# VHH binders against LysM domain-containing GPI-anchored protein 3 (LYM3): the designs that were tried, part 20

Target 1, 370 residues: LysM domain-containing GPI-anchored protein 3 (LYM3), of Arabidopsis thaliana (Mouse-ear cress) (q6npn4)
Amino acid sequence: KSTIEPCSSKDTCNSLLGYTLYTDLKVTEVASLFQVDPVSMLLSNSIDISYPDVENHVLPAKLFLKIPITCSCVDGIRKSLSTHYKTRTSDTLGSIADSVYGGLVSPEQIQVANSETDLSVLDVGTKLVIPLPCACFNGTDESLPALYLSYVVRGIDTMAGIAKRFSTSVTDLTNVNAMGAPDINPGDILAVPLLACSSNFPKYATDYGLIIPNGSYALTAGHCVQCSCVLGSRSMYCEPASISVSCSSMRCRNSNFMLGNITSQQSSSGCKLTTCSYNGFASGTILTTLSMSLQPRCPGPQQLAPLIAPPDNVPKELMYLPSPSPSPSPEFDDIAGGGSSIAAVPAASPGGATVSSSNSIPGNPANGPG
Below, E stands for the ipSAE of ESMFold2; O stands for the ipSAE of OpenDDE; V2 stands for 0.75 times the mean of E and O plus 0.25 times the DockQ between their complexes.

## First folded at step 9 (VHH)

Design m3 (from h2 with H110V; framework vhh_7xy4_2; at its last look DockQ between E and O 0.50; V2 from the best seeds 0.00; counts 0 for: pae E 3.0 > 2)
Fold by OpenDDE, look of step 9:
Structure m3 (fold): chain B 370 residues (1-370), chain A 121 residues (1-121)
Amino acid sequence: as target 1 above (370 residues)
Amino acid sequence: QLQLVESGGGLVQPGGSLRLSCAASGFTFSSYAMAWVRQPHGKGLEYIATISYSGGSTYYSDSVKGRFTISRDNAKNTLYLQMNSLKPEDTAMYYCAKPRTYWSGDWLDVKGQGTQVTVSS
């Protein structure tokens, strides 16, 4: 039974927007639409930020992106109100809602969010608040860490296709969205749970509650630390960011280990593992923890989520969500009812068989003692 | 065609109670979350409550929490809103709606014609 998530006015959480580009846009232009960090946006999509001038890379139309946002609680309702849009020539509330933001918001919602502004005539350069959908559900799905993606259903989408695309199930999607049946319509907005790695940072850390979807990355500590969540793993791994320029010390206290360093030594007693791990960001300081453990076997090399080159075209795999081929209506071949003459097989007889017997077996009482 | 028809609105005194009904037709009512929204005169639409398809989960805006109860009868294809401890600020046109999102309620797909609720001394 899906429970609708209650929220309080001070409650914020991490969430994702599913966004499809309506036109070719630079990375910075897309990021600007949602007022997010362009590098963070790229990492959320496992795009390699080491590429020169990656922020000016042109992303192709119809590319699907996961946009990291902060979800808020406004009057007991989960939504994001942090996004502003500056109107352009020929913009209408409809074009902004349906095209620019891909149906994540309605014209009426934009109107309500900007009730103090006369929107009867949209002047160029008008700043609009854009409310955006978001869900958090306490950062869990079926008791496992999860980040929720708000996904606008398209005409070509099926529940099964969406489930497959995001590595979940039709049942899970149906339950999360409190649906009685897996029936979706274009324009619906689904909450899609993404398996994720949850941080165990202390509550006083500014990046407390950091959560990263499987197969993705996140920046933290003022872009000094890059964390990853490997596919199929629930463990977050953090290392110095490749773009880091001026960062506090990333050394583990009283050691020569740096953040992300892992050493393993196999011995007769097992594998001695030493790890310098990230433990959050507080008061401008990167917190690190040195851990030592003895394991039966030494782990393999640290696996990271694969990074992809900035895309120049839409991957074919994302375009071809196969429309379920209409199952050919079984041509009910009119099996011509050959009137086979039901021969009256005769009323075979009543045979009576009898049998009998008996047996009795009795007894025994046994007494046992004191 | 999907149709939502609200009823039960009227004039009530402050502190009074009212029960709204919404008759749903043209879709499988029992498969979808439903919501109530309201629109005060001269103001925008305000989300007030959502209920899951089974009725097992409910969600309320802070403005009505503790006073209003959303419920449903799937056998009758009917959505209800029990409103208690009514205040003048509750005066609005009330709409039954099918939401695009069950968790927010602000993202509406279809709404009815509405029923007027007026709270006045």
Scores: ipSAE 0.607, ipTM 0.839, lowest interface PAE 0.9, mean pLDDT 86
Fold by ESMFold2, look of step 9:
Structure m3 (fold): chain B 370 residues (1-370), chain A 121 residues (1-121)
Amino acid sequence: as target 1 above (370 residues)
Amino acid sequence: QLQLVESGGGLVQPGGSLRLSCAASGFTFSSYAMAWVRQPHGKGLEYIATISYSGGSTYYSDSVKGRFTISRDNAKNTLYLQMNSLKPEDTAMYYCAKPRTYWSGDWLDVKGQGTQVTVSS
């Protein structure tokens, strides 16, 4: 499909920026570059926030992070303009664009966003708006809720490798990005669809429209509630956050059930489930819903992406993720525009590989944190 | 080597028309969305218009909407900008650009020398 995504004023969605650190930076320094909540940023990357002084942890150069942002509509174009940068000694528009922001912006786009400022004289301490690329595409991808990652293509990347890394297909990447062919060059920026869990909160909730990529986490309700998009089942699971803040009650009304509690009872007639679920944050109150259901078999444990310790070094797995061509399949052969190969099916990956690909599911647009 | 060569600028009276061309080489032109931007003297770049890789979708800034038309000929590797009802405020150096984002024309690499458009009586 051919897509330039025009939009109207005030339309917004949740989105992600793929950011690679240009140098060692504290968590707070990375978050400051994007004006985002540091602990929400960590959780978007499945980094455990319960560590002491986690916001002052130094993240290593070359680490790849997904930065949660709000994707706005400006003059009919999807972009984020909430990011500001104060210039430092020896900064140029080129160094700000290519190094500090990892190629997520061009010097020309900075000039366009700051047209009221004389950029021929770039004094130290000049405050610049840094426009950043994002996409909403109605919060869907192939009729599923989706959240879009803006990804800067690296010299070693291939379309097949990117598709495998983010659990999508070359066909879908090509269509989402309105490409004439699946050719990519270093420095190109792709919108990568990530499958996600959408929320059903009431419109009056301050976190109405919360959306979380499958296998990822978000903080909401003033840091009181931590939600994840459950692997396998794609349901949103929310529980009390692991950080100390003052919070309203998280008990489901008229019960001993706390937010996130699930009780199941297997019997000959099926599985009786009782759950206390998060229903949004409104007027300082954490909303909950107690529900009971019967289904044929009790579900296994929730499959949440593992939380990791704040990294000190770039994991070798992420740096060397080899992405050979996927096993031939009818889906991939349909991209070629000729015949289809029905017999080819991708080989199953080893049981440990799911963890490294948990962040590749697209999401719906939603009123994100911010 | 990637090259973008703009042409068709000149001096024109208010209310007049010009058609700009951009010859592209060194990349697969038909795979990319393309854009026009302009730079008025002493000011920053101003985004004008974007066209999808096939020509099926277009976007225009509010300052030119209704007056300018972006088009492309993928067989000739050429991008066009038809400018009608020109105003003195349209005086600028005009550049075509290959975006880094395929879905939007805003993340641009400006590679050419540009073509000057001057609107005065």
Scores: ipSAE 0.283, ipTM 0.651, lowest interface PAE 3.0, mean pLDDT 79
ESMFold2 (binder alone), look of step 9: mean pLDDT 81; pTM 0.820

Design m4 (from b04 with S106D Y107W; framework vhh_6fv0_2; at its last look DockQ between E and O 0.35; V2 from the best seeds 0.00; counts 0 for: pae E 3.8 > 2)
Fold by ESMFold2, look of step 9:
Structure m4 (fold): chain B 370 residues (1-370), chain A 121 residues (1-121)
Amino acid sequence: as target 1 above (370 residues)
Amino acid sequence: QVQLQESGGGLVQPGGSLRLSCAASGFTFSSYAMYWVRQAPEKGLEWVSTISYSGGSTYYKDSVKGRFTVSRDNAKNTLYLQMNSLKPEDAAQYYCAKPRTYWSGDWLDVRGQGTQVTVSS
């Protein structure tokens, strides 16, 4: 039974789980553990989905993935995510919690969430409810947008190392998590603020509120549109997805421009820039906006995170190194940060979204698992 | 290695008082909000009280407000629960808990043996 961070709306938010594979698993097997779309999961980690049969690709043990999830806000409080797991031969609550789910849940949390099931006998095929952590923190109108990663602290981690890995600061981590000091224990779960791009879609769009961590990708509009957060900025770039074939028009009206097209023309009076941008998905229609502007100089090409091939291995000698600098490019050296995902470039903590300790709002009910 | 050791339970009459203690080691006690939870037979864990890492904020389940007081001594790595005006409904095994998530108490480590509180009636 717990205290949950208050929220100012009843809306859901996007959130991420930091998951490390305990063994080699197919993409679909990882996605089924969390009840998420397998191709969206791959794109959240900048893994190229254009490969044949990518959903059956076997991902290597010890790969770290960011799992995109939805975090609920109900009755002014944040709720944990829940998923389901069918037990396998030799499973125990301990192995399910610590290995299968990478420490994102405890055996006690599974026990409490399944109080109507006799867990003293854990037969193969038993369906368990698995509660999982998630966080959203709302800010004021001018607060910095952030997407929160639930990160399980490893034995070799330090606050400084985690801050460097996710391009944030010890101060921001401490404030977001309402901690007394920056010391951490293995198995603790931190909310790590990641720099993100917010959308400006109209409220009637079904993907209203889309938010994408910097250097990452998301599918939207029924998998017709692929969006990313442009590196080092809060600008969202969207283009037709490579795998969708039955989609509404992606042409900007009264033009020959397709979604994602950007053209520039340098002249003596400056650069004429024309863009066809994504404006949300509503009632089966992909909304587009054509804009033209005159700027002093033409901009360089878009700086998107490179998509990587579905990984086959992770060098095990480097499993304990912090991720390298958040530079999602091929110039990335061979240390462990280049594996399955591009390290996010976290913004400073959202200005109005420092975690209010559950201790500061005593009316919040204690919520147990289940 | 995180260790939590509860003590101070016992048998009391209705209206009586007990003071529970939780000795903590193996982690930086002053960095964590701490929780008291309890479990009656054949029931799930029930949240009782929360205290912030500094002791500056305290929170209580409605049924114990005004009767229970949580406190901590960060120099001694010790958490306390002063329980006054005890009722038969308060009888349970009491545990202190360290959170796994800092933004929610849903993710508590219950590691000690607990201490039994029995209220005759």
Scores: ipSAE 0.489, ipTM 0.787, lowest interface PAE 1.5, mean pLDDT 78
Fold by OpenDDE, look of step 9:
Structure m4 (fold): chain B 370 residues (1-370), chain A 121 residues (1-121)
Amino acid sequence: as target 1 above (370 residues)
Amino acid sequence: QVQLQESGGGLVQPGGSLRLSCAASGFTFSSYAMYWVRQAPEKGLEWVSTISYSGGSTYYKDSVKGRFTVSRDNAKNTLYLQMNSLKPEDAAQYYCAKPRTYWSGDWLDVRGQGTQVTVSS
């Protein structure tokens, strides 16, 4: 075991990368850097994919994105090796590592991952394997569903600021990362637990283990199903994707309910709730489950994670993590405290008390047998 | 600035012992798990040992288990590697490393200049 999170299986898990754009890039260009689905990337950030030509939208420099990646186990260490980068003019291992990938990888790691290639001279068009950090921790934090974000620490970052930004605590961050104190340095990479909704799909489903951070979306079943995790909720809600073109039936068996349909009927005996829920994707088929329940009260309307318009600028709130203003050093005004000679009143002696008491209670003996 | 300085390497005979030290500065040493790595000629960097921030947990490469002991003195900002029963295959440049990834030992690009260990009859 060389790491805090050892892995022994070839099993993959879901993870996130925290990525800050180094320049203005199209959605598709960013997605290409990580070889991820652009729509999935947008949904991971709660960006509305219904916008026309959203894939060609230009994302601004310094925008922070959560990039969904698959985390693997390589030589007992969690990391992603699925990303390839095609070198461009003027690229160096340093520029690729520090700028293009924002410090998620080091030049040395790129070199090691590409040991069979002579990287002494980077020719344009060279395909490089880019190892990327990831953590899974069995998809839990403090026994709750969690997805882990790999976050590159910036010079302006504080542990408290990071904790606040990602709705966790300094204590949790410190513990997850097995740190002795909440001290961070620029260039460090933190595992940040994000509260999430975990799926209960069967193991034979191809999207087994689907996990969605709170406040975000995910596509599954070949872009036919869109699932949401509401802030503060542990349960995901799935419905037909808006971009769905050719999908298998999304009807609940032996019913007129479609995936995502919820009906409620209040009666004197309670609220009868009928739900057609998503149950995973297997063998090209969308699995659905019809459930009926009686509840004391009918639930309100289904809440979804809020979607945001594709950003044209970096939200100010994310740029200005206030540098802790140096607390003005309290000018210790040298109040020349006058030497008043307050007299040493003699501390009195007092006395004695004795108290004694005895009590004895006895030795019960008992029994011997054979 | 983070600084790591390894020392204690040298020439030993097979079966001999060495104690490596690493002086750390420029960061809160006691907050970080620390790593020993080594690089033999014409070989890649290999992990040797890890010690938790408190020293309460230690991990070793299988080939060095029972022979090597990692320890730390947080008051002195110093990492140690006691190497006993040295073998020719242990010959390498040894580095102490501060991880960039707190949870993983794969991002160990922050290292000192290293100290050379040679094992020869």
Scores: ipSAE 0.817, ipTM 0.923, lowest interface PAE 0.6, mean pLDDT 87
ESMFold2 (binder alone), look of step 9: mean pLDDT 83; pTM 0.839
ESMFold2, look of step 11: ipSAE 0.235; ipTM 0.645
ESMFold2 (binder alone), look of step 11: mean pLDDT 84; pTM 0.848
OpenDDE, look of step 11: ipSAE 0.563; ipTM 0.817

Design m5 (from h2 with W107F H110V; framework vhh_7xy4_2; at its last look DockQ between E and O 0.23; V2 from the best seeds 0.00; counts 0 for: pae O 7.4 > 2, placed apart)
Fold by ESMFold2, look of step 9:
Formats: C-alpha cells, structure tokens, sequence
Structure m5 (fold): chain B 370 residues (1-370), chain A 121 residues (1-121)
C-alpha cells in the first residue's frame, strides 16, 4: 500500500476498533464507552444475541472486542471524533487513554481534541471528545472488500503473530501501514485489513454500503433482515431475521420466493439456480431481487457464520503471563471468545440469533452516519 | 525510551528562514511516518507537516504550504523542517512527533519539549 490514505472532510466509512476491556464491564457499559449499539457490537464479534438479557451480560476484563465505529476525515486525517467520555473520580488523561480506552488514544491526542476546555485540572463530570484512530481505504484491500481494525500492539506481539491472528500477511500489514520494515513497538497502532462481505445496494438505500466482517452478522432493514458473512466469503447471505418485529413484505416481486430462498436443480447443462436476495432498505420497503442463473456446479447447502456464546472468561490468546522473562509462545486455541461455562457455537442449520425487543438497536447500524 | 529532541529554533525577522531538526531514538525511525506540529502561545496544537517513512510523500497544512518543507534522513535518524518566508503568525513552539498509527496524519503520539520559533522585528 506504500501510499497515504487520501481523505476529504465529507468522506466517511465504517471501521473497527480493537478494544481490550480494562475491567469487567456489562455489554451496555462497553457500548456506552463508544456510543455504539450494544447488539451491533455483539454481532460484529459473532456473539450469539439470542441469550436472555444479553445486553446486561458481564464481559470479563482483558476480553478483546471489535468495536464498530464511523471513520471520518478531520483536516485530512482519518479519525473518529464521535466518542465522548464523562470523567469519573480518580480519572487522569493517562488512565482514560491507557486503561479505559485500551491505548487507542494518547493523553496528548485527548488534549488536542479538547483544546477549548481547560484540562489543567481534570474535574469529575468533564465531558471529553475521545479521538480514535481508523482507516477506510475505500472499503477494500487489494481490490477485495475489507474493514480496517485499529489494533494496539502489545509487548508480546510480533508482526507475524498479528498477521496469523487476523488471517492476513506480514507483507500486507507493512504495506497497509506504509512501513519500511515489519518492526513494531508496544503501543503502536496498526491498521489491520479484515476480510469482509460487501453489498451492492442502490445509493438511495438506508443501508447503502453495508459491509460485514468475515465470521460475523448484521441486522438491517429495521431489524427485519439478518445478513451473515461466512469465513472466506466476499458475498453476504441475507434472510428474514428471527426477531419478532413488524416487517414489510420479503417476497421477491412476481414470485412465491421469499428472501433467502435458494433453490437449485441439476441438469445436463449445469446447475439452474433461483435466488431471492436482499437489495437494501428504502422508504420502509425491503428491496429484493429474484434471479435465475445457469452455473457449472450447484452450490452446497447455505451455511451461516458460526455464532459463539457470550464470553464469561478471557480467551487464552488474549492473556499475558505475569512473568514476561519467559517468552509465551503464540498458539491457535480451540475456543474463541467464550468460556466453557456458556454454550459454545449453536448447533443449528440456520444459525440465527434471537434478539429480545429491549435488545433491538436503539439507533442506526454503523453503515454510514445514522 | 522513545525520544525526540528538537533544535534549531530562535528569533528571526519576518521574511527570514530557519531550519528545525529532530533527533529520534528508541525506535526504528525508518519504519515510521513523522510529523511537525506547533503551538502558538495560549492555544492548542496545530498540525504543520507530515512525511512518509521513505520521504516519498509529504503533506502540509494550508497555513504553511509552499513556505515550509519537511524532509528526513533515515541514515541519521533525523527529521527536518525548512521554514522560509516566516511571518509573525508562525511564532510558536514547534514539536517533532511520531504518530501512534500508520500514515493517517494523526501525529500526536510522542513529542519532545519543543523548540521556540519567534518571528518579530
């Protein structure tokens, strides 16, 4: 990428922050730190939202989460200024930067973003804008759909370890970050390209530009449509959400096919596919497209991205040993995000999540300004 | 142990020139973008200029574009700011900065104590 990311004051995109909890926090408390919808946050991390009262679930300290944010351009600089923090007792700019926001910001960056406020004495209840790093790169990485994760380098990290963890390469990481060599220091912030599924909705759709990280989900169309992005895929699969919500018709026009229907018929000429796919949400209407095609080979059964139980313990890959003299070895774990005390990935063909009415998104999803 | 040490400031007449230097240590200088920022007396920091790790790309704020030139010498771990056609409004404390992120223009990761530039008759 050996280039600078160009931006103008009106450009925005969706991006992700790599956030590590500094203490045990409820889902709603983490969401409040970033002014993000709690359900959208959970779905960006493939956390099953069908669990009762999931927004009040306590997430453990040291858990790593991808936090969806809107990435803007301020004076030619990609950063988010949408995050606000109200100071509490014993807060310092240092503790806010390094603990509360996990090193995603520096105390100096907070001071610059709040230059009209006297911060020489940090009173309780002071409202601060928290500038956060992000990248857009036109929503692509090497011409493939991508979301960019802002990742804070830890003392045990290597460039190779980060590349392996996020399914990318050292070469791509160095190019994306415009680095001369793959040398990193603790506290550096890297833009990590994550594979994603993109949409091609018309510009007038409310959810125009919907993009979903591999292995995760999104709700759209007023919570009527759930879209998923299978690992390794560039195309999302959308179906009616399992949530009890009043919705407009999801039938493809002039057909009996419902949204998410895929039928195939083997023939001597190949596979005849009929699909009813999601084409965005506009003016209260769920847009659908019915298509028929002839392809060389019939696709297998539709498989949804795996969901995981809400975590109640720190995944092994996020832990640090108390004695750093012995170097810990990076290792691929069998369990991600959740502990053994919570059900693992749901064993269901649809893989759908159930969201209670109180757990509905209170605002717009992170695709574009709400 | 990451350190940035600025030098080259001073008093200069309007229309004059100064060259600022920043000695960097404690990190692999040639792997990172670098920036200059300034703080006029009494108010916040202003972005001035940014340079890519190789020196192949540069960016300037509108207030200094055409008058200031950022450069780097990776062999000497040194960042430079050549300031020409100086105006009284260029009077400020000037800081060298290493961004905490890739080349995004977010330059306030680490800065030194600065070097004062004063432009007056």
Amino acid sequence: as target 1 above (370 residues)
Amino acid sequence: QLQLVESGGGLVQPGGSLRLSCAASGFTFSSYAMAWVRQPHGKGLEYIATISYSGGSTYYSDSVKGRFTISRDNAKNTLYLQMNSLKPEDTAMYYCAKPRTYWSGDFLDVKGQGTQVTVSS
Scores: ipSAE 0.097, ipTM 0.532, lowest interface PAE 6.1, mean pLDDT 77
Fold by OpenDDE, look of step 9:
Structure m5 (fold): chain B 370 residues (1-370), chain A 121 residues (1-121)
Amino acid sequence: as target 1 above (370 residues)
Amino acid sequence: QLQLVESGGGLVQPGGSLRLSCAASGFTFSSYAMAWVRQPHGKGLEYIATISYSGGSTYYSDSVKGRFTISRDNAKNTLYLQMNSLKPEDTAMYYCAKPRTYWSGDFLDVKGQGTQVTVSS
């Protein structure tokens, strides 16, 4: 049912995996499964990284996470091949695929990706390449910035439920996935477009192409800069990261402004806004840009995406998207409509009223010369 | 039973053209995206073109972009690949494919037996 995204061999892009924990796992354990930065993973889920020892926090089973990954181009199709898994006792290709990776990969895909290795007997400690799904679609959906989440359909899922959960529409999901109908089956993997903020960093920046879904955060510049995408906004806001690291200067050149500083001054002509903005990371240097603008009104306080505490339990609201109960097909009671012969009363011929009216409104001439 | 049958392959000179066809049966063809994939001898599968269920959206790999055109006739349950400006590197077995999983790449729900395309002087 799904479209395969062709690509150029040199292209990489940002993408997300929808992952449901199969067991209680530490933050670092989950991150290790996908070989991603644990802090980045937490921020992708708007989890507050300022919590002490947050990397060792135990995340509960059945928790759904958005995992940030790099999407590559392999044999002309988008895939992620950067993930490796070290086999454990009692692992099978099936258990790895279905449980550990939550159906994001099939046993057959693992086998193909590791064709040079005899997988007939999985020894403990065998390193496996785990091919994972990803989509980018040039970072857009309907000409708007979007980051795509690879979502494994569950038995309880409906297209409408998925659309609601991710703030999209059935139509959009259907279109993105090139489907003729919104029919899904458990185990299907859908690309789900998430509204996002796209960066305008220069091409030479190492974080060129940074894109952040709405309501989420990302770290960049070696964990020195934290960027956010405000809900309902398409503009990225960046500030110094809350975590203590050795960072290059974050000051805007020839100013006392630091990265993320915004000042507003009301004047008779409008609101004078001065902003020190992040402009990417290049050659170990944080790039900043000082901008001055005149706005009609001074903006209110900057709204940031809310950060949540590391979860100890799965929020009930996320578990129970009620399957729309099949609306009982209205039993068309065959009301045996008794054929009462209602007599054709002869429709009377009403009359021809003539009304005449005349009115003349006049021709005014106006001249003007010069 | 779901079936895909490719045709139209052959031997052509460099710069030549071929049109591949794929007859689909056993499923509602018009409800599914379709793809062309190719496999050079001794190499893996390469996805080269995809088309949405309606034909409204198409995607091409860089290797074939500007030279190949994927199209479909849903009334005839047929998928097409027009191949122009063929090159020796286009030599491969070509398969019509119905993808199973979004961007899964390696595994297709269904593929045909394939049609051989050979580009040689």
Scores: ipSAE 0.021, ipTM 0.347, lowest interface PAE 7.4, mean pLDDT 83
ESMFold2 (binder alone), look of step 9: mean pLDDT 82; pTM 0.827

